# VH-VL binders against b0r6t4: the designs that were tried, part 1

Scores and structures below are computed, not measured.

Target 1, 212 residues: b0r6t4
Amino acid sequence: MARFGVDEAGKGPVLGSMFAAAVAGDPAAVPDGVADSKRLSADRRAELDDRVRASMRVGVAEVPVDRIDDPETDMNTLTVAAQADALGRVVADGMAGYVDAGDVNEQRFGRRVANRVAADVAVTAEHGADDEYDLVAAASIVAKVARDAHVDALAAAFDADIGSGYPSDSTTREFLAAYVREHGELPECARASWQTSRDALGAAEQSALDEF
Positions, changes and structure headers below are counted from each chain's first letter, unless a header gives other numbers; antibody chains aren't numbered by Kabat.
ipSAE, averaged over its two directions, is called F for ESMFold2-Fast, E for ESMFold2 and O for OpenDDE. V2 adds 0.75 times the mean of E and O to 0.25 times the DockQ between the complexes of E and O.
[cut] stands for letters that were removed.

## First folded at step 9 (VH-VL)

Design u3
Fold by ESMFold2, look of step 10:
Structure u3 (fold): chain C 212 residues (1-212), chain A 123 residues (1-123), chain B 107 residues (1-107)
Amino acid sequence: as target 1 above (212 residues)
Amino acid sequence: EVQLVESGGGLVKPGGSLRLSCAASGFRFSDAWMSWVRQAPGKGLEWVGRIKSKYDGETTDYAAPVQGRFTISRDDSKNTLYLQMNSLKTEDTAVYYCTTEYRDDSGYYFDYWGQGTLVTVSS
Amino acid sequence: DVQMTQSPSSLSASVGDRVTITCRASQGISSALSWYQQRPGKAPNLLIYDASSLESGVPSRFSGSGSGTDFTLTISTLQPEDFATYYCQQANSFPLTFGQGTKVEIK
């Protein structure tokens, strides 16, 4: 019986898009090893992503920086919309499955996702669902691989090492600082609404004042 | 189970300072918008201010009576919300509640509440 | 700021009674209204959001209605645990504001 799993990747980075992924099909067809997704190297995740896409239906949705920075929305609502968009690409009436909850209230999150999908589906949302359900773990891998590819494309576009895109990554912070110093503004891939981006702009302004 | 536990209330003189804490558990704190709501003795509820999640810029908003005197902050590594209260006035005397703030297309709601901590500002 | 006015300020009722409480906004807020219950000595609890949607775990005897400026909370069959103060809150714009409260007391 066909089921689905949904997850997202890239909520935390200061650089680039967030991605949601949905995986649908027979749970028995899920490749071995998806349950260990958080312990996997990027190369191993890419291998599992290939196998998931070969045996399962896959949907992916991207939330770009300009939507993340839009003050008229919020990341929780964007996560709901992205998961629903990804799910809607692979689901049919009567299907049931699990999603990783991105809200304090799991049942509310599940209802919001279901309400945005045109098909009539039964959604169960749980915190940490990717640790408990193989289809959600598979979706986590797909979303992370989509995020990894996005970061690689950004690095190529800037001809620079941008790191992981996370605020905790010193390479990412160094890229932001250098870009702002050189251009006087954030790179388009930076989430301007984020504290890390505001800090980079503020540090550049302070450095200029200290010089004069 | 979602839990919010306030602490740090007490007696303070006008012009003094106090820092409240709210320990959160049972959900991913980093996903939540958080608010402070207060209730003066025998009175109704008054929104004090809020802080958004880091995914929404971690920005703050304050009610006019506390603007410039109160500062809301959060430490996601400790699952803790803070309220720094400076230049306290007797009208700030209240029970202070920590809340989660839910947002959808229709508006803003306070879905989970702590039990509150009493702040008394008196000579 | 949007001012919220509740009626009545207090009422007395018996177990089994139907209770209605009204809330008026000083300007239109569409359906962006929530209701809270505060039992004596306790923190408030969310009952209703978006004017009429029940929060999970709230008994079906509670219902909300209204749009624009006029809203109603109804308790169809009052129970002993329902003796409390009820607050409406406009959820439309900042600053978020509450009604002054309606105390429901045992008769």
Scores: ipSAE 0.669, ipTM 0.855, lowest interface PAE 1.6, mean pLDDT 92
Fold by ESMFold2, fold request of step 13:
Structure u3 (fold): chain C 212 residues (1-212), chain A 123 residues (1-123), chain B 107 residues (1-107)
Amino acid sequence: as target 1 above (212 residues)
Amino acid sequence: EVQLVESGGGLVKPGGSLRLSCAASGFRFSDAWMSWVRQAPGKGLEWVGRIKSKYDGETTDYAAPVQGRFTISRDDSKNTLYLQMNSLKTEDTAVYYCTTEYRDDSGYYFDYWGQGTLVTVSS
Amino acid sequence: DVQMTQSPSSLSASVGDRVTITCRASQGISSALSWYQQRPGKAPNLLIYDASSLESGVPSRFSGSGSGTDFTLTISTLQPEDFATYYCQQANSFPLTFGQGTKVEIK
């Protein structure tokens, strides 16, 4: 019986979009190796993504920076919406599956995802579902590959090494600092509402004051 | 099973400081907005303050009586919420609860609560 | 700040009774109201959110209604475990504020 798995990638970066992915099909058709997604090289993830897309139905949804920074929203609500959007692209009435819970209350998260999908589906949300279910692990890979491609596109667009886009990445922090120093504002790919972005603006502002 | 366990309460003199901790388990702590709510002995509930998740800027908000004296922080690597209380006053005497804060289109709710820890401020 | 006024402050009731508690907001809050139960010596628990939606695991004998400024919590058939203090909370704007509580005691 056909099932689905849903996950997201890119909640934590200061640069760029978050992505949700849904994978639907026979669980037995999931490629070998998806369960080790946290240990995979970018090249191996891309290979598995190709295999997943060849054997399964795949939906992807992007949440851009301007939605993430909208003060009328929050990341958990955006995660629900993105997962529902991705799922709605691949699901039909009567399907059941698992999603990675992005809320303290798993049942509430699952209900919110199901309620936003037009098809009549049974959603079970669990914390750490990508560690327990191969379809969710496959969705995790698809979301990460979409995120990786997005970061590559940003680097090309800015003609710069932007790192991974995570706050802990020194290349990312250096890119932010340099861009703010040169242009007086954050790059449009930066999540302005993140502490890392506020720190970059604050540091540049202090440096400008010290010059006088 | 979601669990929140407060610790660090005790007796302190006015003007003193105290640091409360709340250990969380059974959910992805990094996804949660967290609040502190207090209850003076024999009295009702009073919201103290909140910290959002890092994904929503990790910003804090405080009730007027504690603004400038209390600081909420979190350590996602330890699944722990903190309340640093400085310049304590006798009116700060209360049981302090950590809570998860849920948001949707129509409002903000406190869905999970710890057992509370008692802070007594007296000379 | 939005002030929340509960009525009554206390009541006595018997097992099986229908109990009604009201909550009034000092300004309109649409449906952004929640109800909490606090049994003696225990932490509060969420019962109802968005004025009328039951939290998971809450018995169907609890119901909420109202909008704007006037809200009601009803316990249709009071059980022994329902003797507790009940709080409303406006969820519309900061600071988040609670009613003073309604203590439901055994008669």
Scores: ipSAE 0.683, ipTM 0.861, lowest interface PAE 1.7, mean pLDDT 92
Fold by ESMFold2, look of step 9:
Structure u3 (fold): chain C 212 residues (1-212), chain A 123 residues (1-123), chain B 107 residues (1-107)
Amino acid sequence: as target 1 above (212 residues)
Amino acid sequence: EVQLVESGGGLVKPGGSLRLSCAASGFRFSDAWMSWVRQAPGKGLEWVGRIKSKYDGETTDYAAPVQGRFTISRDDSKNTLYLQMNSLKTEDTAVYYCTTEYRDDSGYYFDYWGQGTLVTVSS
Amino acid sequence: DVQMTQSPSSLSASVGDRVTITCRASQGISSALSWYQQRPGKAPNLLIYDASSLESGVPSRFSGSGSGTDFTLTISTLQPEDFATYYCQQANSFPLTFGQGTKVEIK
């Protein structure tokens, strides 16, 4: 009766990688509390992640900034690839499950994910699948915890408070602006193709012109 | 159900301006790349321009005849695509379609279409 | 810009006929070619992408073939709802360009 759920985290931030996660196993073994994923504290997510990994098979795939910024790609295609990579690590022929759709057309998204997985799997893609299916909600938690750890590692690497990495976070914007002022370029962890990054470079360029 | 509904078309004089809107529903609008395609009365289809999702930089591209005169924008909080048309010419007379733009390894396609809104540019 | 030339510009056919429409690109576009159907007074809708892949919900009587510069849309058994104008579109590079259209009329 083993099934799977797949989701991703980190599509929207200006800093760092996107992650996809797949969770496979008996749906009845999914820990209590995964359905509240959008309301969970970081500590609660970490607790649930530990429990999910203890009772389920888990796969994780990372999409780094240099792939995100590649003009020959797009986020929807990268999301397909990441979900397929994560899913391929945990499934076998004949399994069926749900994925969170990262495309306007749900059926197309599901087909693309299935086609990239070597095992013969039945993929059903739905918008908001993490709200409907406990295995997808579990995958969402695993992906978010992987993202949280990535952000912590970036903060340590830059010896700085970088905030959440999202454009709406003032700490993130201040880090980005300060780094560009100091170094004349974006930090490697910044998605150069994001408007927030272009704005930071533009502000620094204007300040340099004003000094003439 | 995916739905795209254009509005804002009408009669304008050459040199005038007009803003078109496209209301989207039935999908996560923020994931979508969006395009405008037009069709002059009795003629074929012509791509006008597009805007990428915020996850792909929200950048725009335009066909040469409209470059510098037309501006595409989006408001993801309202699920709405816009086309600002300035310095209108009689050759801009067309039905304007809002479309979703699908991209994969094989190329770029227009998978969902609105019913269009007519813009007439005439003295 | 890649120019797309369709032929014929129009054709007259009866229900049950096999219909073929061709599209030629001015330069190679690999398989990056889509086909659209536009019924009178309606918006276009996507039939085929990647030269030969049917969009979801498109009847199997529609098929596409070709690669490089030469492409064909075939309707194996024409139905009353298939009387429309058909457009090809190169999907390889910007600006995206359409053929001039092929109008399929009732004989």
Scores: ipSAE 0.640, ipTM 0.843, lowest interface PAE 1.8, mean pLDDT 91
Fold by OpenDDE, fold request of step 13:
Structure u3 (fold): chain C 212 residues (1-212), chain A 123 residues (1-123), chain B 107 residues (1-107)
Amino acid sequence: as target 1 above (212 residues)
Amino acid sequence: EVQLVESGGGLVKPGGSLRLSCAASGFRFSDAWMSWVRQAPGKGLEWVGRIKSKYDGETTDYAAPVQGRFTISRDDSKNTLYLQMNSLKTEDTAVYYCTTEYRDDSGYYFDYWGQGTLVTVSS
Amino acid sequence: DVQMTQSPSSLSASVGDRVTITCRASQGISSALSWYQQRPGKAPNLLIYDASSLESGVPSRFSGSGSGTDFTLTISTLQPEDFATYYCQQANSFPLTFGQGTKVEIK
């Protein structure tokens, strides 16, 4: 029987979009070697992504920066919407599967995802589902690869090394700092609601004041 | 299971300071918006303030009676919520609850509660 | 601020009774209304959110209705564990505010 797994990537970065991915098919047909995308190299993830896409139905949804920064929504709601969007692309009535829970209440999260999918599906949400279910692990890989490609595209657009886009990445912080110093504002791909973005703006402002 | 455990309550004189902690477990703390709600002895519930997750800017909001005196913060690496209370008044005497704050399309709700910690402000 | 007024402030009932509690908002809050139960010496528990959505794990004898300014919590068949204080909360605007509470006591 066909099942599905759903996960997201890019929830924590200060730069760029978040991605959700859904993988549907036979759990037994999931390529060997799938695991938490955070534990794999980018090259290995890309290889596994190709294998997953060759053997499974795959859906991907993107949440852009302007939506992430929208005060009328929140990250949990966006995560639900993104997962549901990705899932809706690969499921049919009667299917069941697992999603990585992004809410305090797992059952509520699963219900919220299911309610946003047109097809009548059974959604079970669990924290850390990507470590327990192969289809969710596959979805995690697909989401991460989509995120990686997005970051690469951003880097190319800026003709600069922007790092991974995460706040903990010094390359990302340096890029933001330099950009703000040069332009007096955040780049379009920066999530303005992030503390990292506010810090970059604050630092530039302080520097300007010190010159007077 | 979701668990919230408050600590740091006690007796303090007016004008004094106290820092409450809330230890969270059973869920991914970094995803959660968190609030403080207090209840004076024999009285009803009063919202104190909230802090959003880092994914939503980690911004804070406060009720007017505590604005400028109380500060809410969080340490996601420790799964801990804090309430720094300065310039305490007798009317701040209450059991202080930490709660998760759930948001949907309609509004803001407190879906999980700790058992509370008592703060007594008295001369 | 939005003021929430509950009615009654207290009531006496017996096991098996149908109990109804009302909550009125000073202004329209759409369906952004929740109900909490607080047993003596315990923390509050969420019962209903979005005016009528039953929180997971809450018995089906609890139900909520209403929109705009007038809301109702109903316990279809009161059980011994239901003797407690109930609070409504508007979830529409800040500051978030609660009703003064309704104490359900044993007759």
Scores: ipSAE 0.879, ipTM 0.937, lowest interface PAE 0.5, mean pLDDT 96

Design u3
Fold by OpenDDE, look of step 9:
Structure u3 (fold): chain C 212 residues (1-212), chain A 123 residues (1-123), chain B 107 residues (1-107)
Amino acid sequence: as target 1 above (212 residues)
Amino acid sequence: EVQLVESGGGLVKPGGSLRLSCAASGFRFSDAWMSWVRQAPGKGLEWVGRIKSKYDGETTDYAAPVQGRFTISRDDSKNTLYLQMNSLKTEDTAVYYCTTEYRDDSGYYFDYWGQGTLVTVSS
Amino acid sequence: DVQMTQSPSSLSASVGDRVTITCRASQGISSALSWYQQRPGKAPNLLIYDASSLESGVPSRFSGSGSGTDFTLTISTLQPEDFATYYCQQANSFPLTFGQGTKVEIK
C-alpha cells in the first residue's frame, strides 16, 4: 500500500518563501541516506532530492512572503495549508501517511491537514516525524532543496550574498541593513513581520536621526 | 504529553516587582502562541496578555489593567515563557496561568493550561 | 470590550440530569466562542471551541451551540466529575474576555 510523508522548510527565515513537500510511495524504496537528512550537506541533499524525485511521487507547495506577512493568517495555518497543498498533489483515496506536526496538538494538526485534502486520506501528525519516518525525511529533503534553490534565485536577482535568510545569519542581517540604508525600505523578499526586519528598519531610522 | 509549569509566584508589596516563568514541554514551543490568564481568589478568569511565535512576529498584546506595567517575553531556546510584573497592585493578586493559545478560522482559544502560580500583593 | 454574561451564575443538579448553560455577548462574535471547565482547585480545561467544536478527549455528553450573541453549553447526562465551574470566552475581539462563570453544584 502506498504511503506518504510530508514536511516543510523555511519557516524560520526572514527572507523568502516557505516550502512544503509531500513524498508518496513505498517506504522501503526510499533512497539510502535520506534518514540522515539533518546531517547532510547541501550537495548531498541535492543528490538525494534527485533520487527521491526519480523513484517517488513528489509534490511541492510554496508559501510566499506576502502570505506570511498577512495579518489575517498565521504560520500554523499556513503550514497546514502548505502541507495539504503539497499532499493533494500526490495522494489518492485510501492512502495513509505521516506529516511533521506544526501544532501543539499533533492530532488536531493531522486532522486539519486531512480536511484540506480533497482525497480521502488518513493523516497522522507527529512532532519530529522526519526523524522517525523515511518518507517524511524524504519530504524534508525535497522541501529543503526547494528552499535552497529559492534562496539562490533571490541572491542572483539581487546580485548579492544574502546568506541563508535566517535571522541568526550575519550575512543575512548585513544584507538587510545595507538594503534598507540604500533604499529606505525592506526588499520584497523580506518578511516584514519578522523582528529582524523591524530591527533593520529601526536601525536605519536611528542612523538618519543621528545625522541631524 | 504537553506540560506547562508556572513558577515565581509569591508575596510582594504594592509597587513591587515579580517575574513569573512558565516551563513548557511535550511540544515544539517555538511554534506556539502563549498567553497568561489570571484568576483572583474566588473570582473568574481574566486574560492578561499574549505573545505570538517568532514566526508571527513575536508581537505582544496586553489587557488594559496591566498595560505598561507587565511585559511578556519568551526564550524559545529554554522553552520558557515569562511575565515581568512591575508596579504591582493589590488587585493583581491572583493565580497566574500560562496557556498555549490556539488560533483557527473562528478565533483564539486556550487549549492547554498550567496549574498556575499564586501571586499575592499585600502591604 | 466585549462583555460576556453567563446564565445562571449557579445551578444545582443531580447525576443524570440534563444541564444547560447560556452565554450572551454584548456584541456579535460570530462563532468565536469557547467553553472551559474548572474543577475545584484545578486549572481550567478547554471543552468547546468555535461555538460547537468538541475539544479532543472531551466526552460527547458535552455540546455547544449558537452564533452571533447567544450561545449554549449542554451536558446531556451530568456525571459526578462534571460538578465544576464553567466559563465561556469570546475569541473574536481583543481583549479576550470570559464570562463570570457558572457553578454547577450537587443538588
Scores: ipSAE 0.803, ipTM 0.916, lowest interface PAE 0.6, mean pLDDT 95
Fold by ESMFold2, fold request of step 13:
Structure u3 (fold): chain C 212 residues (1-212), chain A 123 residues (1-123), chain B 107 residues (1-107)
Amino acid sequence: as target 1 above (212 residues)
Amino acid sequence: EVQLVESGGGLVKPGGSLRLSCAASGFRFSDAWMSWVRQAPGKGLEWVGRIKSKYDGETTDYAAPVQGRFTISRDDSKNTLYLQMNSLKTEDTAVYYCTTEYRDDSGYYFDYWGQGTLVTVSS
Amino acid sequence: DVQMTQSPSSLSASVGDRVTITCRASQGISSALSWYQQRPGKAPNLLIYDASSLESGVPSRFSGSGSGTDFTLTISTLQPEDFATYYCQQANSFPLTFGQGTKVEIK
């Protein structure tokens, strides 16, 4: 009986989109090695992503920066919507599976995901589901690879080294600071609502005031 | 099982300061919006303020009576919410509850509550 | 600010009675209303959100209804453990505000 797993990647970066991925099919067809997904190098993730896509149905949903920054939204609700969108691309009536819970109440999170999928599906949401279920681990790999490709595309578009897009990455912080210094505003790929982005704008504004 | 445990309450004189902590377990703390709600002895519930998750900008909002005196912060690496209370007044005497804040398109709700910690401000 | 007014402020009832508590908002809040139960000496707990959605683990004797400005919490068959104070809370806009509470006393 076909089953599914769902996860997301890219909640924490200051640059770029978040992605959700759903993987559906026979659990026995899941490639070897997905269980250690958080220990994998980027190259090994890409290899496993290829194998997952070869043996399983895969759906991916993107949440772009303008949605993340929309004050009428929040990341937990966006995670529900993204997981439901990804899942809806691959499921049929009667399927059951696991999703990584992106909110405090697992049962409510799972219900919210299921309610947004047109097919009649049974969703079980658990924290750390990617550590417990191979299909969720596979979905985690797919989401991370989609995120990696997105970051590469951003770097190309800005003709710059942007780092990983995370606030903890000094390359990311320097890209952001340099862009604001030169242009007087955030790059469109920056999540304006993030503290890192507000700090970059604040630092530039203070420097301008200090010049007088 | 979701658990929230407040600590740091006690007796303090007007004008003094106190720092409350809330230890969280049973969920991924970084996903949560967190609030403080207080209850003066024999009185009803009053929202104090909240802090959003880092994924929603980690911004804070405060009720007017505490604006400028109270500061909410969080340490996701320790699964801990904080309330720094400065310039305390006798009207701040209350049990302070740590809560998780659930939000959807219909509104903002407090789904999990700690046991509370008593703050008494008196001379 | 949205003011929330509960009625009654207190009531006494017997085990088995149907109890109804009302909550009125000073302006429309659609369905953005929650109900909390607070037993003496205990923390509040969420009973109902989005006006009528039952939180997990809440007994089916509790129900909520209403929209706009007028909302109702009903306990269909009062039990001894339902002795508590009940609060409504508007969930629509900041500052988030609570009703003054309704104390339910068991005869």
Scores: ipSAE 0.708, ipTM 0.863, lowest interface PAE 1.4, mean pLDDT 92
Fold by OpenDDE, fold request of step 13:
Structure u3 (fold): chain C 212 residues (1-212), chain A 123 residues (1-123), chain B 107 residues (1-107)
Amino acid sequence: as target 1 above (212 residues)
Amino acid sequence: EVQLVESGGGLVKPGGSLRLSCAASGFRFSDAWMSWVRQAPGKGLEWVGRIKSKYDGETTDYAAPVQGRFTISRDDSKNTLYLQMNSLKTEDTAVYYCTTEYRDDSGYYFDYWGQGTLVTVSS
Amino acid sequence: DVQMTQSPSSLSASVGDRVTITCRASQGISSALSWYQQRPGKAPNLLIYDASSLESGVPSRFSGSGSGTDFTLTISTLQPEDFATYYCQQANSFPLTFGQGTKVEIK
């Protein structure tokens, strides 16, 4: 019986979009080696992504930076929307599956996702679902690979090493700092609502003041 | 199971300071917006303030009566919410509840509550 | 600030009774209204959010209705464990505010 799994990647970065992915098909047909994307190398994820896409139905949704920074929404709401969008691309009436819960309340999260999908589907949300269900693990891989590709595209556009895009990444912080010093503003791909972005702007302002 | 456990309450003199903690478990703390709500003895509920998640800027908002005196912070690595209370007043006497704050298109709600910790401000 | 006024402040009822509590907002809050139950010596529990959405785990005998400024909490068949104080809360504007509470007591 056809089931689905849904997960997202890129909630934490200061640079770039967040992605959600949905994978639908027979759980038994999920390629061997599929696991949480955080536990795999980028190359291994890419390989598994190809195998998943070759054998399963796959949907991917992107949440852009301007939506992330929109004060009229929040990350959890955006996560629900993104998961539902991805899921809507692969499901039909009567299907059931699991999603990685992004809410404090798992049941509520599942309900919110289901309510945003046009098809009549049964959604079960669980924390850490990517560690328990192969289809969710597959979705995690797909989402991460989409995120990786997005980051690579950004790096190419800037012709610079922007790192992973996470605040903890010194390369990312250095990129932001340098960009702000040069241009006096954040790059378009930077989530302005992030403390990391505010810090970069603040540092530049302080530097300007010190020159006087 | 979602659990919130407040601590740090006690007796303090007016003008004193106290720091409350809220230990969270059973969910990804980093995803949650958190609020403090207090209840004076025999009285109703009063919102104290909130802190958003790091994914939403980790900004804070406060009720007017505590603005400038109370500070809400969080340590996601410890799954802990804090309420630093300075310049305490007798009217700050209350049970202080730690709550998760749920947000949707309709508004802001307190979906999970701790059992509270009593703060008594008295000379 | 948005003021929330509950009615009544207290009521007496018997097990099996239909209980209705009202909440009025000083200004329009759309459907941004929640109801909480607080038993003596316990923390509040969320019952209803978005005016009419039942929180997970809450018995179906609880229901909420209303929009704009006038809202209602209904307990269709009062149970022994329902004797408590109930609070409405507007979720529309900051600061977030609660009603003064309605104590449901045993008749």
Scores: ipSAE 0.868, ipTM 0.934, lowest interface PAE 0.5, mean pLDDT 96
Fold by OpenDDE, look of step 10:
Structure u3 (fold): chain C 212 residues (1-212), chain A 123 residues (1-123), chain B 107 residues (1-107)
Amino acid sequence: as target 1 above (212 residues)
Amino acid sequence: EVQLVESGGGLVKPGGSLRLSCAASGFRFSDAWMSWVRQAPGKGLEWVGRIKSKYDGETTDYAAPVQGRFTISRDDSKNTLYLQMNSLKTEDTAVYYCTTEYRDDSGYYFDYWGQGTLVTVSS
Amino acid sequence: DVQMTQSPSSLSASVGDRVTITCRASQGISSALSWYQQRPGKAPNLLIYDASSLESGVPSRFSGSGSGTDFTLTISTLQPEDFATYYCQQANSFPLTFGQGTKVEIK
């Protein structure tokens, strides 16, 4: 019986979209090396992504910045929606599988994902599912590669090093600060609801005041 | 199993300060919105304030009676929620509960609760 | 602020009884209403959310209904462990507010 795994990447960054991925097929057909995904280089991830896509059914969903910053929603709801969207692309009635839980309550999370999928599927949510289930690990790789490609595209569009997009990345923080100083506003790819974004705006305002 | 354990309660004089902690376990703390709810002796429940997750801006909201006096913060690396209480008043006397706050399409509710810690403000 | 008014403030009942508690909001809150149970000396527990959704692990003898301004919590067959104080909470707007509570006591 065909199974599936679902995971997401890009939940924490201040720049860019979040991605969810679903991988469906025979767990035994998952490429070797996928289970050890935590220590993979970007190049190795890309290679494994190609192998997964060649042998499995793969669905990917994107959550854009404007949705992330929407006060009428929240990251948990968006994660559920994204996972369900990705999963809906690869499943049929009667399938069962695992998803990486993004809720305090794993069972609730799994139920919420299943309820948003048109097909009648059995969803089991667990924290750290990518460490235990190969299909979830595969999904994690696919989501990460999609996120990486997105960040690369942003960097190219700005013709600048924007870093990883995470708040803890000094390159990301420097890019954001410089952009705000130059333009007086956040770039479109910046999540305005993040403290990092607010700090950049605040710093620019303070600098402007100091010039008087 | 989800667990929330409050600590830091005690006796304090009016005008004093106190810091409460809530240790969380059994779930990914960084994903959770957290709230404080208090209950005066023999009285009902009163929402104190909340802090969103870092994925939702980690913003805070407070009830009017504690606005400007109380500060909610979190340390995700320690799975700990805090409530800094300054300029305490006698009417702040209560058992303080830390709770997870969940949001769905219909609204907000408190799905998990700690055992509470007693704060007594008295001369 | 949205004021929540529970009725009654207290009631006496026996094991096996049907118990009904009402909650009224000062303004429309759609279905954004939760119910909590607090046993003596314990922390509150979530029973019902979204007016009628039963929280996982809660016995099916508990049910919620209503929308807009008027809501009801029903215990179909009261059990010994159900003697407690019950609170409604509006989940629609901030600040989040609770009803005054309803104490269910043994007759």
Scores: ipSAE 0.824, ipTM 0.919, lowest interface PAE 0.6, mean pLDDT 95

